VHH binders against Polyisoprenyl-teichoic acid--peptidoglycan teichoic acid transferase TagU (tagU). Designs and how they scored, part 10

Target 1, 284 residues: Polyisoprenyl-teichoic acid--peptidoglycan teichoic acid transferase TagU (tagU), of Oceanobacillus iheyensis (q8enf3)
Amino acid sequence: LIYNQVGAVVDTMHSPLSRDSDPDRQKEINQLYKEKDAVNILLLGVDERDGDLGRSDTMILLSINPNTDKMIMLSIPRDTYVNIPGRGMDKINHAYPFGIVDGVGGPDLSVQTVEETFNLSIHSYIRVNMEGFQQGIDAVGGVTVNNAQAFSTGGYNFDQGQITLDGKQALEFIRMRKQDSRGDLGRNDRQRQVIQAAMNEAASFSSITKAGEILDILGNNVQTDLDMDKLQTLLTNYAGARNNITTMEIEGHGETINGIWYYIVSDEEINRVNSEITGHMQEQ
Short names: E, the ipSAE of ESMFold2; O, the ipSAE of OpenDDE; V2, 0.75 times the mean of E and O plus 0.25 times the DockQ between their complexes.

## First folded at step 4 (VHH)

Design S21 (framework vhh_surovatamig_d1)
Fold by ESMFold2-Fast, scan of step 4:
Structure S21 (fold): chain B 284 residues (1-284), chain A 123 residues (1-123)
Amino acid sequence: as target 1 above (284 residues)
Amino acid sequence: EVQLVESGGGLVQPGGSLRLSCAASGFTFSSYWMSWVRQAPGKGLEWVATINQDGSEKDYVDSVKGRFTISRDNAKKSLYLQMNSLRAEDTAVYYCARGVEGSWYLDDYMDVRGQGTLVTVSS
């Protein structure tokens, strides 16, 4: 009964990609999880609100290998200059609203754009809006992180060292506007710490009832193509990788093209990213 | 056509002040976060300051805190940067940039559509 209730809540959050109507592709992805193979999951943080088209402000590729208990977190800069299928050259974060407008789906076009840009397979996605992020952090009782540098933003002061963050504080912590002397490196470190801390808190739940309450709170603020079976497999067989997370950054430079600023990534750097992720996935 | 036009730059002595302006057109100015970014000769773009839609939230890079003030006038569709106690290291071309409303990482999303305005701090 409890399991059926949790399954119903998960089904509400479950939004399969258009490619999942292809039974052969769906079977391939299902087999990867069943065989405990390495998987790539795209995290999309969107700014959607009532009546607004969202953009994927946060794009993180999680490459999880249960055979090595290692995870790579690749932060994809939202302004990366890429070819968006059907739209041409634009910022990668525009794939999400273009997918909605064109009727193919925001997650669908975002996943396809990432796959084609890096020549990588994306097996699943998780989309969360700012409200869902805050509610999720609050629901797990907050997160504790080790802050490398003191700063202030959003009306909050973040001391150096161990600090505990509620949902609003965690959002401002990861959203911080280049006040860090390390710039993007500092932001990537904060994103990693919050995601790792959230996974640690989630992994501490021993009750299916508590998990069901959290999923009910999140509701439409989280969207994913992960079904109940894949979520159970991730918690049972892939969760160990949360203890061995390596962050990865994409090297590039800023360039203004026709009055618009973009983050330009070379073909050599794209190939490096592809090689590192592929090598990670194939490691035994 | 989205357009941003910066003005107010010039030559000023160390310790002096300047006020930069940015005139916006072609979009609903009041619906966007706005930023000032700068580029010193031979360097990349550096974020300087950000302001939300109604001016209730403002953020600055550490090196200008207490010296620079960002503001906006939505009725005039204008963005401002008041620069006080200027230093030689503030020498740069200053650009105004449009951010994404309500975004997770507003300071990284920038459309620079103006020519910029040159600020030279030298004796």
Scores: ipSAE 0.013, ipTM 0.351, lowest interface PAE 7.5, mean pLDDT 80

Design S22 (from s07 with V99E E100F G101S W103G Y104W L105Y D106E M109F V111Y; framework vhh_surovatamig_d1; at its last look DockQ between E and O 0.06; V2 from the best seeds 0.00; counts 0 for: pae E 6.3 > 2, placed apart)
Fold by OpenDDE, look of step 5:
Structure S22 (fold): chain B 284 residues (1-284), chain A 122 residues (1-122)
Amino acid sequence: as target 1 above (284 residues)
Amino acid sequence: EVQLVESGGGLVQPGGSLRLSCAASGFTFSSYWMSWVRQAPGKGLEWVATINQDGSEKDYVDSVKGRFTISRDNAKKSLYLQMNSLRAEDTAVYYCAREFSSGWYEDYFDYRGQGTLVTVSS
């Protein structure tokens, strides 16, 4: 009964990419998970507002290797200056709304843009909106993070050091940019910490009922091309990687081009990122 | 030479309004993010508001949200701060500041004006 309920919820979340309709693609992806190969999952945090298509303000690549039980979390700054297929050079977070407008799909164009930018394969994606994020944090009972710099926003005070956050607090915590000396990179760090903490909390639940409750709460606020089988595989065969997480940042610099500020990343840095992720995936 | 000149400060009663102006010269005004910062007596420099190149993005410190509005006129090379519902705690010298091209860093103001004093008192 519980399994069926969970399955139903997962079905509501299931949103395959256009390319997933290809039988060869399906076979390839299924084989990766079945054989416990390293997988790359693109996590998209989208700021959806009424009347707004949203942008992928949070982009994190999760590279998970079940053979080594290691995970890499790569934050992609939203203002990264990249080529968006069909649209040209722009901020990478614009790929999502462009994908919708162009009829390709928000996640589709985001995934493709990341793949082409870093020359990596993305095997799956998870998209969550701000409401889903908040609800998810509450569902796991809150998160504890290490805040590098004290700041106040949204009516909350966040002290330096270990702090515990509920869903609303966590949302304000990860949205702040201006009051961090690291700017958007600081924001990325806070995002990674919250996600990592949330994963740890979720993994601590041994109850199928609890897992079902969490998924039910998330509901339509989460979209993913992962089906129930792959989700189970991730929870069973890939869960060990959460204990060995390495975070990566993309080095770059700010530049104003035609009056717009972009985060510029060199080809050398792109190659470094590619090498690190690829190397990680190939480790036995 | 880069210059920023603030004006519009003065004495106002609590609940009153003021509009600050900043005249910019010596650089391509429309290419830069601009900010207002303030320094109250005995306190350090505090960021107040920021606006991007074309005014499509704005941000405020929490204490002034809903009361202050930042705007700009690129044709006139001017930055503005409309301050409504002023409070005693808003008393400070207000500075117009040019942000460094590296984005949203409070510490990266490469140029700042002489400031204009705003005093809120009954």
Scores: ipSAE 0.039, ipTM 0.380, lowest interface PAE 3.1, mean pLDDT 88
Fold by ESMFold2-Fast, scan of step 4:
Formats: sequence, C-alpha cells, structure tokens
Structure S22 (fold): chain B 284 residues (1-284), chain A 122 residues (1-122)
Amino acid sequence: as target 1 above (284 residues)
Amino acid sequence: EVQLVESGGGLVQPGGSLRLSCAASGFTFSSYWMSWVRQAPGKGLEWVATINQDGSEKDYVDSVKGRFTISRDNAKKSLYLQMNSLRAEDTAVYYCAREFSSGWYEDYFDYRGQGTLVTVSS
C-alpha cells in the first residue's frame, strides 16, 4: 500500500521528455543508472504563478559521479545568448516558456537548448516552482547552513554562522544578491549550501513512509523524468557526492543586441565547460 | 522595441564626480523599477542601486551608500546616477537596467543598455 502510494505519486510527477519515447534513448539512460555511471541532471527553477507560463530563472546543471563521490554544480546564467531550437538566438531562460507555447514542453526545449549549447548529454531533469522549493525544504525539516555574512532581506534576519532555515527563509537566502559584495559568486555559494543541506536532510531518511509524505506534498510543484527506481538509485548510490560539491561558473560579458541585454559566452569558454564536465564524468 | 541608452561615463581622478544618464524608450518607463548595475574588469555583474516607479524608494549596495544617488525623471523617461567621491574600485562598465519581476532573484533584469565605461585613475 505504501509502495503503491509512493509509486502513484512519483508516476503523477513523472513527466518524461518527448525524446524519452525513443526506445534507444530510454535504454541508454536506464543503463547509466543501472550501472551507477556518472549522470547529468538539469535543475530548473521556474517562476510559475497562476495564469503565468513562467521562465526558468534558475538553471543549474548537476553532474554527479558516484564512482568518485564528486558533484559539479554549474550555474547557467539565465540571460545567456544561445540558439533556441525553432526560435533562434534568445536568452536561455526563454526556452522554457517557448517550449510550452510551441507544444514541445518547457523542460523538453530547455534540456535540448542546454545540450546543444554545451555539447553535453542531459540524462534527467527536475523542474520545481517556488512553492515546491519551499514545501520541499519544509518537508525535510528545514536546512542548516553556515552563513558567511549577516544580512537582512524579505523581512528576515540571517545571522552569521550556523543557521537553520525553513522554506520561506531558504528562498530569501538564495535570492539575496544586493547585500553581497561578491554578487553572483555569493548567491551561487548560498544556492550550493541550501542544495547540499537539503540533500543531507533527505539522505537522513531511511523510511519509505517519510519519503512518501514528502512526495505527496510536492505533487504538481515538482516535475521530473526520474522514476521511482532512479530516485531510489540516486538516494542509495549517488547521495555520497553531496559531501564533495565543486561549483562552476560560466565566464562571459554583457552585450546589448537590438536593445536587449544578453550574457555573451565565447566558444572557448563553452569548450572549457564541456571539457571540465566530461573529464569529471570520466574520472574513476 | 525596448531601448536603454547610457551616457556620462569617462576618465576621472579619485575623489572626483560623474553623473550617468540613461534614456529609455519602447515601454512605459514610469511603470517599472529601474536599477544601475556594473561590471568591473574580470568580475561578475554587481547591482549598484535601485529606484521604484515614483522615486519614493531607493536602495544601494553598501560600498556606494552616501556617495551615489539614484534618481529618475518619468516625464523625460530618464534614469540617473550621481557618483561622488569616486574610488579606483568604482572602475567598471555601468549599465542601466529594467527590473523584471522574479520570485527566484532579487536583482533579475530583463533589459539592460549597452553600458558606459567609468574609469577612476590618477
């Protein structure tokens, strides 16, 4: 019964990419997880509210190697100037709403755009809205982080040192940039700390009942192509990588094209990103 | 077509002053929060200052508080940044930016200008 409940909830959240209807691609991805090979998971944080299609304003590539217990977190700037299949040159975060409008799927076009931009294989995705992020943090009992610098935002005070955040506080913690002299670097570090802390809390769960409660409350606020078997594999065989996270950033510059500001990334920098991710995945 | 065009940058000695201007077109300027952001050589984008629709609310990064003043003229569709007591560390390309609502990012901007270079050197 409990397994049926967990499986039904996961199946409800389970939204395979259109490419995953290809039997050869499905076999390839299933084999990677079965053999505990390195995988790339695209995390999409969408600003999706009532009546709004949303944009993938948060885009993070998680490259997980269970053989080395290492993870790379690559933050992809939302304004990156890229070719979006079927739409042409635009900001990378526009791939999500364009995919919805064009009937191919928001995660589908986002994954394809990232794959083509960096010449990398993306094996799975997780799409979460702000409500799902907050509910997920609350469901794991909150997250404890080591805050480098005291600040106040969103009506909250964040002390320096070890602090425990609920879902609402965690969202404000990762949103803050204005009070951090490090700018994007500081925000990326806070995002890493929250994700790492959330994985630490999730890894502490040993009960299918507790896992089922978490999946039940997430519901439609999380969309993923990970099935129950892949989720179990991630929790049992890949979770060790949470203790060894390296953050990566993409170097570029701002440029205005036809009145619109973009983040421009050179072919050399794209090749560097590809090489570092590929090298990480091949490490034994 | 949304356009933001910055001007007023240049070379100035430490302790000097510059006034940056931004001319906006292609949207209802008075309906948007506006910001100045900057990018120093070899660094990421740093938010500098924000102003709400009518100018009643202003916020600044700590390093420029008391030295920089953001203002706007909705009738002229213009945004300004008065920079006083300039320091070498203020050297950057300064961008006028239109703030777009984002639940994930405090300083998300959907449009920015081409930028104007400010060099503070003796």
Scores: ipSAE 0.259, ipTM 0.613, lowest interface PAE 3.2, mean pLDDT 84
Fold by ESMFold2, look of step 5:
Structure S22 (fold): chain B 284 residues (1-284), chain A 122 residues (1-122)
Amino acid sequence: as target 1 above (284 residues)
Amino acid sequence: EVQLVESGGGLVQPGGSLRLSCAASGFTFSSYWMSWVRQAPGKGLEWVATINQDGSEKDYVDSVKGRFTISRDNAKKSLYLQMNSLRAEDTAVYYCAREFSSGWYEDYFDYRGQGTLVTVSS
C-alpha cells in the first residue's frame, strides 16, 4: 500500500509523462533491438555541480543503422532556440534542469524536447557527468586516438600522432578548442575519435555481466534507460557502425533576444535534419 | 542586469583598421575573462580572442594573430578589439562575450551583447 500511496502522490502532484514507465513502449523498444532495426540514442553530457542542477552542455544524437553499418553523429548546439514542453521558447540545454524542477526528469524532458523539435524518435539515452565520463574511459582501459596537432592543457601534454588517454586526459582532449587551428571542426574530430575508441574498447567485453558491473561502478554519474541486454546488443550486433561515422551539423545563426544569445534554426533546416536521419534509418 | 554593448563597427576597405569597443555593466567586470566572437554571413559562431582578468594573458584564433589585439580597461569596464590589416573574410557581426567556466568546454559563454557589424569591402 505504501507504494500505492507514493505513486498516487507523484501522479497527483507531479504528473510527468514518461515513456520509461510504459511497459508496452518498452516492449516495442526491446523488439526494435531484437530485430536489429536502426536506433537513435541521445547522449547528454551534463555539468552538475554542488548547488546547481546543471545544463546539458553536450547533446549528441547517435543514429545507428546496423543493416548498413553506418552511424550519424548529430551535434545539437546547446543554445538552440526551441520550445521546451511546459516552459515555452528557451535554450535547449535548459530542458535538463527544467525537467528536474518540474518533476518530469532531466533526461526525460531533454529527450522529449529533442523529439518534438526534430520530429524524431529517440529509443534510448545515456546521460553522463564529467566524473562519469572519466570513469567510463578508465573502465574500458583508456582510449587511443590519433592527435592532429600537439597541445598542452589541464596539466597534460598531448603529442601529435597516436596517443593513449586515460579519463582525465580524454576530458581535456575533447574540451580543448582555443589551441586548435581547425576550430570547432577539430574539436568535433577529437570527440568523434574518443567516442569511436571507447566503443572499440567496450566491444571487447566478453560478458553482459561485465557491462553491468561497469554501470554499477559508475553509479549516478551515468544514467541510462539501456538494460544489459541492449548494451550487449549495441556492443555486438550494432558495433560495426562504429567504423563508419558521419558527423552532421545543424545550420543556423546567432541572434540576441532580450539580452540573451540564441542559436536560431529555421524550419527548413529542422526538416532537412529529420529527412536525413529518417532516410538513414530506413536504408537497407 | 548584465549588459554588454558593442560599438565601433562599420564599413572599411581591405587593409584598413577598425577599433571595436564593448561597454560592460551589471557585473564585476574585472572578475571575468572576456572574449570577442564573430559570426560571418551564413557561418557559425567563431571564437576570435580572449583576455584574462588583468589583461596579462591574451589568446587569438590563428586567422587573426598579428592583425588583431584584444585589450581591456577595468576602470572603464570596457573591452576592446583593435583590428588591423582587415580582409574580406573578417566581415562578420562581432560580439563581446563574458566567459563562463564549463567542465565540458573551455570557451563556454553565458552572456553576449547584441553585436556590431563589421563589413570589409571595396
Scores: ipSAE 0.021, ipTM 0.428, lowest interface PAE 6.3, mean pLDDT 80
ESMFold2 (binder alone), look of step 5: mean pLDDT 83; pTM 0.851

Design S23 (from s07 with W103G Y104W L105Y D106E M109F V111Y; framework vhh_surovatamig_d1)
Fold by ESMFold2-Fast, scan of step 4:
Structure S23 (fold): chain B 284 residues (1-284), chain A 122 residues (1-122)
Amino acid sequence: as target 1 above (284 residues)
Amino acid sequence: EVQLVESGGGLVQPGGSLRLSCAASGFTFSSYWMSWVRQAPGKGLEWVATINQDGSEKDYVDSVKGRFTISRDNAKKSLYLQMNSLRAEDTAVYYCARVEGSGWYEDYFDYRGQGTLVTVSS
C-alpha cells in the first residue's frame, strides 16, 4: 500500500529528458547507478510564476562519489556567459525558458548547456520551484542550520548560532545577500547548509508513513528524471556523501556586452572545474 | 536595448569623496528600482545600495551606511552614488544595476553597466 502510494507519486514527478529516448544513453546512466559509480546531478531552482516561463536562477551541480563518500557542490552563476545550443551566446539561466519556447524542454536545454560548457556528463536532474522548495522543507519537519551572523530579511529575524527554519524562513535564508559582506559567496554557503540539512532530515526518516507524506506534497512542484530504482540507490548507497560536502565556485569577472551584464569565465577556469570534478569522480 | 553607463570613478585618497553617475537608456527608467553593486579584487559581487522608483526608499549595506548616499533623477534618467569618507576597503569596480524581482535571489539584477573603477589609496 505504501509502496503503491510512493510509486504513483514518483511516477507523477518523473519527467525523462529527450536524450532518454536513446537506449544506449539510458543503459549507460542506469549502469552507473547499478554499479554505484560517481554521478553528477544538476539542481535547478526555477522562478515560475503565472504567465512566466521560469528562469533557472539557482543552478547547482552535485557530484557524488559513493566510493569515497564525498560530494562536491558546484554553484554555477546564473549570469554565466555561455553558448546555448540553438540560441548562441547568452546567460546560462536563459537555457531553461529557451528550452520551453523551442519545444525541447527546460531541463533538457539546461542540462545540455551545462554539459557542453564544462565538458562534463550530467546523469540526472532535479527541478524545484519555490513552492516545492518550501513544501519540501516543511515536509521534513524543517531544517536546522548554524547561522554565522544574525540578520533580518523578509520579515524574519535570523539569530546567530543554531536555528530551525520552516519552508518560508529557509527560502528567505538562502536568498539573503545584501546583509552579507561576502556577497554571493555567503549566499552559496547558506544554500549548502540548507541543502545539507534537508538531506540529513530526509535520511533520518525511518518511517514509511512520513516518506509517503513527503512524496505526496512535492507532486508537481518537483520534476526529475530519477526513477524509483535510482532514488532508492541514492538513499541507500550515496547518502553518506552528504556528511562530506566540499563547495566549489567558478572564478570569473563581470562584463557588459551590448548592454547586458554577464559573468565571464575563462577557458582555463572551465578546464580547472572539469579537472576537479572529473578527478573527484574517478577516486576510489 | 538596455544600456547603463557608469562614470565618475578614479583614484582618491582615504577620507576623500567621489560621486558616481549612471546614464540609463533603452527602458522606462522611472519604473525600476535601481542599485549600485561593486566587486573588489579577488572578491565576489557585493550589493552596496538600492533606491526605489521615486527615491522615497533607500537601503545600504552596513559598511557604507552614513558614508554613501544613493539618489536618482528620473527626468535625466540618471542614478548617482555620493561616496564620502572613503576607505581602502571601498576599492572596487562599481556597477550600476537595474533591479528585477526574483523569488530565489534578493536584489536580483537583470542588467548592469560596464563598471567604473574606484581606487582608494594614498
Scores: ipSAE 0.184, ipTM 0.530, lowest interface PAE 3.7, mean pLDDT 84

Design S24 (from s07 with L105E D107Y M109F V111Y; framework vhh_surovatamig_d1)
Fold by ESMFold2-Fast, scan of step 4:
Structure S24 (fold): chain B 284 residues (1-284), chain A 122 residues (1-122)
Amino acid sequence: as target 1 above (284 residues)
Amino acid sequence: EVQLVESGGGLVQPGGSLRLSCAASGFTFSSYWMSWVRQAPGKGLEWVATINQDGSEKDYVDSVKGRFTISRDNAKKSLYLQMNSLRAEDTAVYYCARVEGSWYEDYYFDYRGQGTLVTVSS
C-alpha cells in the first residue's frame, strides 16, 4: 500500500511525477517517446521497514538511444554527497524518504536531485521494492547470468559460469559483496547482468496484455510514470539497445563529515558524467 | 540524533576472549540489520559480522567463523560481539554499524560509533 499526503494511489502501477501535471513538460516527454528519441529512465530500488520510510539503496540511470541501439547504465552510489532541494547537503539516497516527508513524493525528489546534481533531464522512473524485484524475476521465468566467481551467500551456492536464478536467488546474487575480491565492481557487474537478462526475457513478451499481467502481479511493489503506450514503445522500439550496454561508474572517494561517511564526487567528474550521457543521447 | 556507542575493548593475550557491546539510540533499533566492522592500524575497514532484525540470520567473515558470535537484544537496544580464541591479527578498532538498507551486503553503513580498541598481544 502506497500512501502519499493525498491518500492511497488508486493506480499503483502508474504513478505520474508531480511535474507531469505541467502540460508542457508532459507533452515534451510524450513527444520524445513518439519520435523514438533518446530517453533517460531512473531505476530506484527501495527498502521500507517498520518505523522507517525506506531509502533508494539502488539508483541506476538508464540512458537509452534507439537510433544507435546503445544504452548507458550508470550506477549512482547511494552515499553520494549532494544538495537535496529543500533539505541541503546529504546522501543522495535520502532524497526518497525526504520527498515523502515533505509531501512532494519520493520518486519526485529523487528524480529532481539526480537532475540537478548531474544537470541532466530524467524522463521517466521505475521504483521497485525487494518483493517487487523477486516477483518481477519470477514473472519473466527467471534470469540466466554468467557468474565470474563462485560464491555462497544467503543459504545459496552460486557456481562459476552460466547459472539460472529465480527471484530469491537473483536478490542474493546482487546483494553479495563481502565475498567478492572486486567489491563494488563485482556487485555492479552482477546488477548489470541481472538487469540485462531480465530485459532479454521481457523482450520476448511482444504483447501489451502479457506486460499488463506482469504489472498486475507486481501490484504495489512497482511504481512508475510509464503508461502502457510508453511501455509498449520501450519493448518494440528501444529493446534493441539491451544488446549494446556500456556500464558507467562515478569516480570519487570516501570522506567522513561530522561522523557520517559520504561518497565525494568532484565537479570535474560530474561534468564528465554529464558530457558522456549528453553525447550519447545526441548521437545519430 | 542517531548514536551508536561501543564498549568492551581492551588488552588481551592470544587465545583470550572479549565481549564487545554497542548501545543504540535515536532510531528504531529492531527495524535494522546491524554489523560489526573493524580497522587494523594502517589498514582499511574490514567487515566482521552482520545480524538481521530479529537475530535469525547471521553472517561472518571467514577468518572469524567459529570464533566470533554476533547477537542482539532489541529490548535493550544493544548489539554484541563475543570474541573467542583471539589472535594477534584480530587487533583493531571495532565499530558498531547500522545497515541502511537490506538490498546489499554492504561494508559502507549509515552510522558508525566512535569505536572500541581491541589489542591482542603477548
Scores: ipSAE 0.006, ipTM 0.278, lowest interface PAE 9.5, mean pLDDT 80

Design T03 (from t09 with F100Y; framework vhh_etentamig_d1)
Fold by ESMFold2-Fast, scan of step 4:
Structure T03 (fold): chain B 284 residues (1-284), chain A 122 residues (1-122)
Amino acid sequence: as target 1 above (284 residues)
Amino acid sequence: EVQLLESGGGLVQPGGSLRLSCAASGFTFSSYDMSWVRQAPGKGPEWVSGISGSGGSTYYADSVKGRFTISRDNSKNTLYLQMNSLRAEDTAVYYCAREYSSGWYEDYFDYRGQGTLVTVSS
């Protein structure tokens, strides 16, 4: 009964990609989770306010290998100059709103664009808006992080050392950039800490009822192509990888083309990213 | 068409000064927060300084605090960066950037200019 309740809630959040209507692709992805093979999950943070389509301002590839208990977290720069299928060369974060406008789906075009850019298979996605992020953190009871430097932003004070953050504080914590002398490295560390802490809280759940309540709270503020079986498999067989996270950056340079700034990534760097991710997935 | 055109870069000795300018067109300049971003050879982009649309609030990276001053003239649609006590590590292409409001990112920019090269060397 509880399982049926949780399944119904997950179905509300469940938004499969258009490509998932292909039975052969569905079988391939289902087999990977069933056999506990390495998987790539694209995390999309969208600025979706009051009906705005928004852009996927946060784009993180989570490459999880349950055989090594290792995870790579690849931060994809939102301004990366890429070919967007059907649209041509543009910023990678524009794939999300273009997918909506063109009727193919925001996650659909975003996933396809990442796959084609890096020549990698993306097996699943999780799309979250700011409300869903905050509600998710609150629903797990908050997250505990180890803050490298004290700072104040968004009306909150963040002490140095071990601190516990609610949803609103966690959003401001990952948003902050201007006060960190480490720049993007410091921000990426804060994003990793929050993601890791959220995974730690999720993995600590001892009851299906608590998990069901959290999924109900998230509702339409989270969209994913992960069904109940895949979510359960991730929590039981892949969660160990949260303790061994390696962050990856993409090297590039800035260039202005017709008044628009882009982050330019060489074919050599694209190939390095591909090689590191595929090597990670094939390890052991 | 949004356009941002930087000027004022050049070669300067350590300890010297330069003033960068950015001419903005194609949008209501006073309605947007503006920033300066730099990219040193072989490194990624680094946010340098920001200013609110009204000019009432200014922000600086720790690496430039006390040395650089950001300002704007909304009547001329122009952004400025006064750079004093320049160091070799300030060598970079400096970009004028228009801030895009994002709830996920503090330093999110949708338009940047062509950049102006600042070389600090002896």
Scores: ipSAE 0.285, ipTM 0.609, lowest interface PAE 2.8, mean pLDDT 84

Design T08 (from t09 with E106D; framework vhh_etentamig_d1)
Fold by ESMFold2-Fast, scan of step 4:
Structure T08 (fold): chain B 284 residues (1-284), chain A 122 residues (1-122)
Amino acid sequence: as target 1 above (284 residues)
Amino acid sequence: EVQLLESGGGLVQPGGSLRLSCAASGFTFSSYDMSWVRQAPGKGPEWVSGISGSGGSTYYADSVKGRFTISRDNSKNTLYLQMNSLRAEDTAVYYCAREFSSGWYDDYFDYRGQGTLVTVSS
């Protein structure tokens, strides 16, 4: 815990990347938000439980175009075989703990690894642990989703149809795969619904006016390079895109290399992902 | 060091049967839930079946429910998958996977074996 006797609050949520010390890069990113241009935001869900540095087990790229009011959600498989700068070939979710160990920053190395792998610019990131996810859902007043099939897990009962979830229920809702006959499609649908519903709540007038209070509640459980001005811009100018979300998956195959299993993505598939995201961003 | 070694794959005709085995070492086998994951040519990984550490709970993907049976022998540190009524669509590399307690996913795997190829074709 950090106590500040003079009343100045250390913004533990706002954590700029090391690249942000580059004035040209900062100017470029600031200009995109100022001009309401398309932006790419990397969501990192980390499992940072006691004693562990955490891996970014959830990696989702949000490509948001306020000119078309469209958003692409790209799920990046955690076991993807990639070159991690300074470490060589490894699983993409290892970039986060490697960045911490090497002193360059978990989000820093994760962002750089995603950028170099897909030849895409990442303009901002949001890193959240499980506690931050739950607190975030609770802070926006819960989320309402349309559940395709009833199921029970984690001591909770999830009815079919419209249900409202608190933070603990939302975590169990997105964790569940084993009981869903739709397989990965069902889990992907649940993740999309929760993210979309959270954006709906965040975009409300009440949430916008309470943005500072919500961020204070989240504390160290959320880290982002988005400042208050960029967050306000996202809520006022980019939020319309939440109503037009297209999900993308990355095609690949499994391969065991030196006893370790990896998800292998071809150069052609990398180029397809790059083209889809770049084309989306350039639409007027 | 955690090691998972699959065996039992091969070429079989539609309607045939195969039993896959996974020999586990380097950890307390009975303390971990285990799964079988497969990857068909040109497709992403598909979770097939899971079993609790005690063997008291089993789970199946709809594509294999009623045809495949997962089991384990904790005294031998071995996981099994009995595959009956095999179809051409079951052609894949089958991986034994150790389930890690992840707060984000109920099917997260921290270790997988090298896989064993199952080809269902005439």
Scores: ipSAE 0.261, ipTM 0.588, lowest interface PAE 3.1, mean pLDDT 84

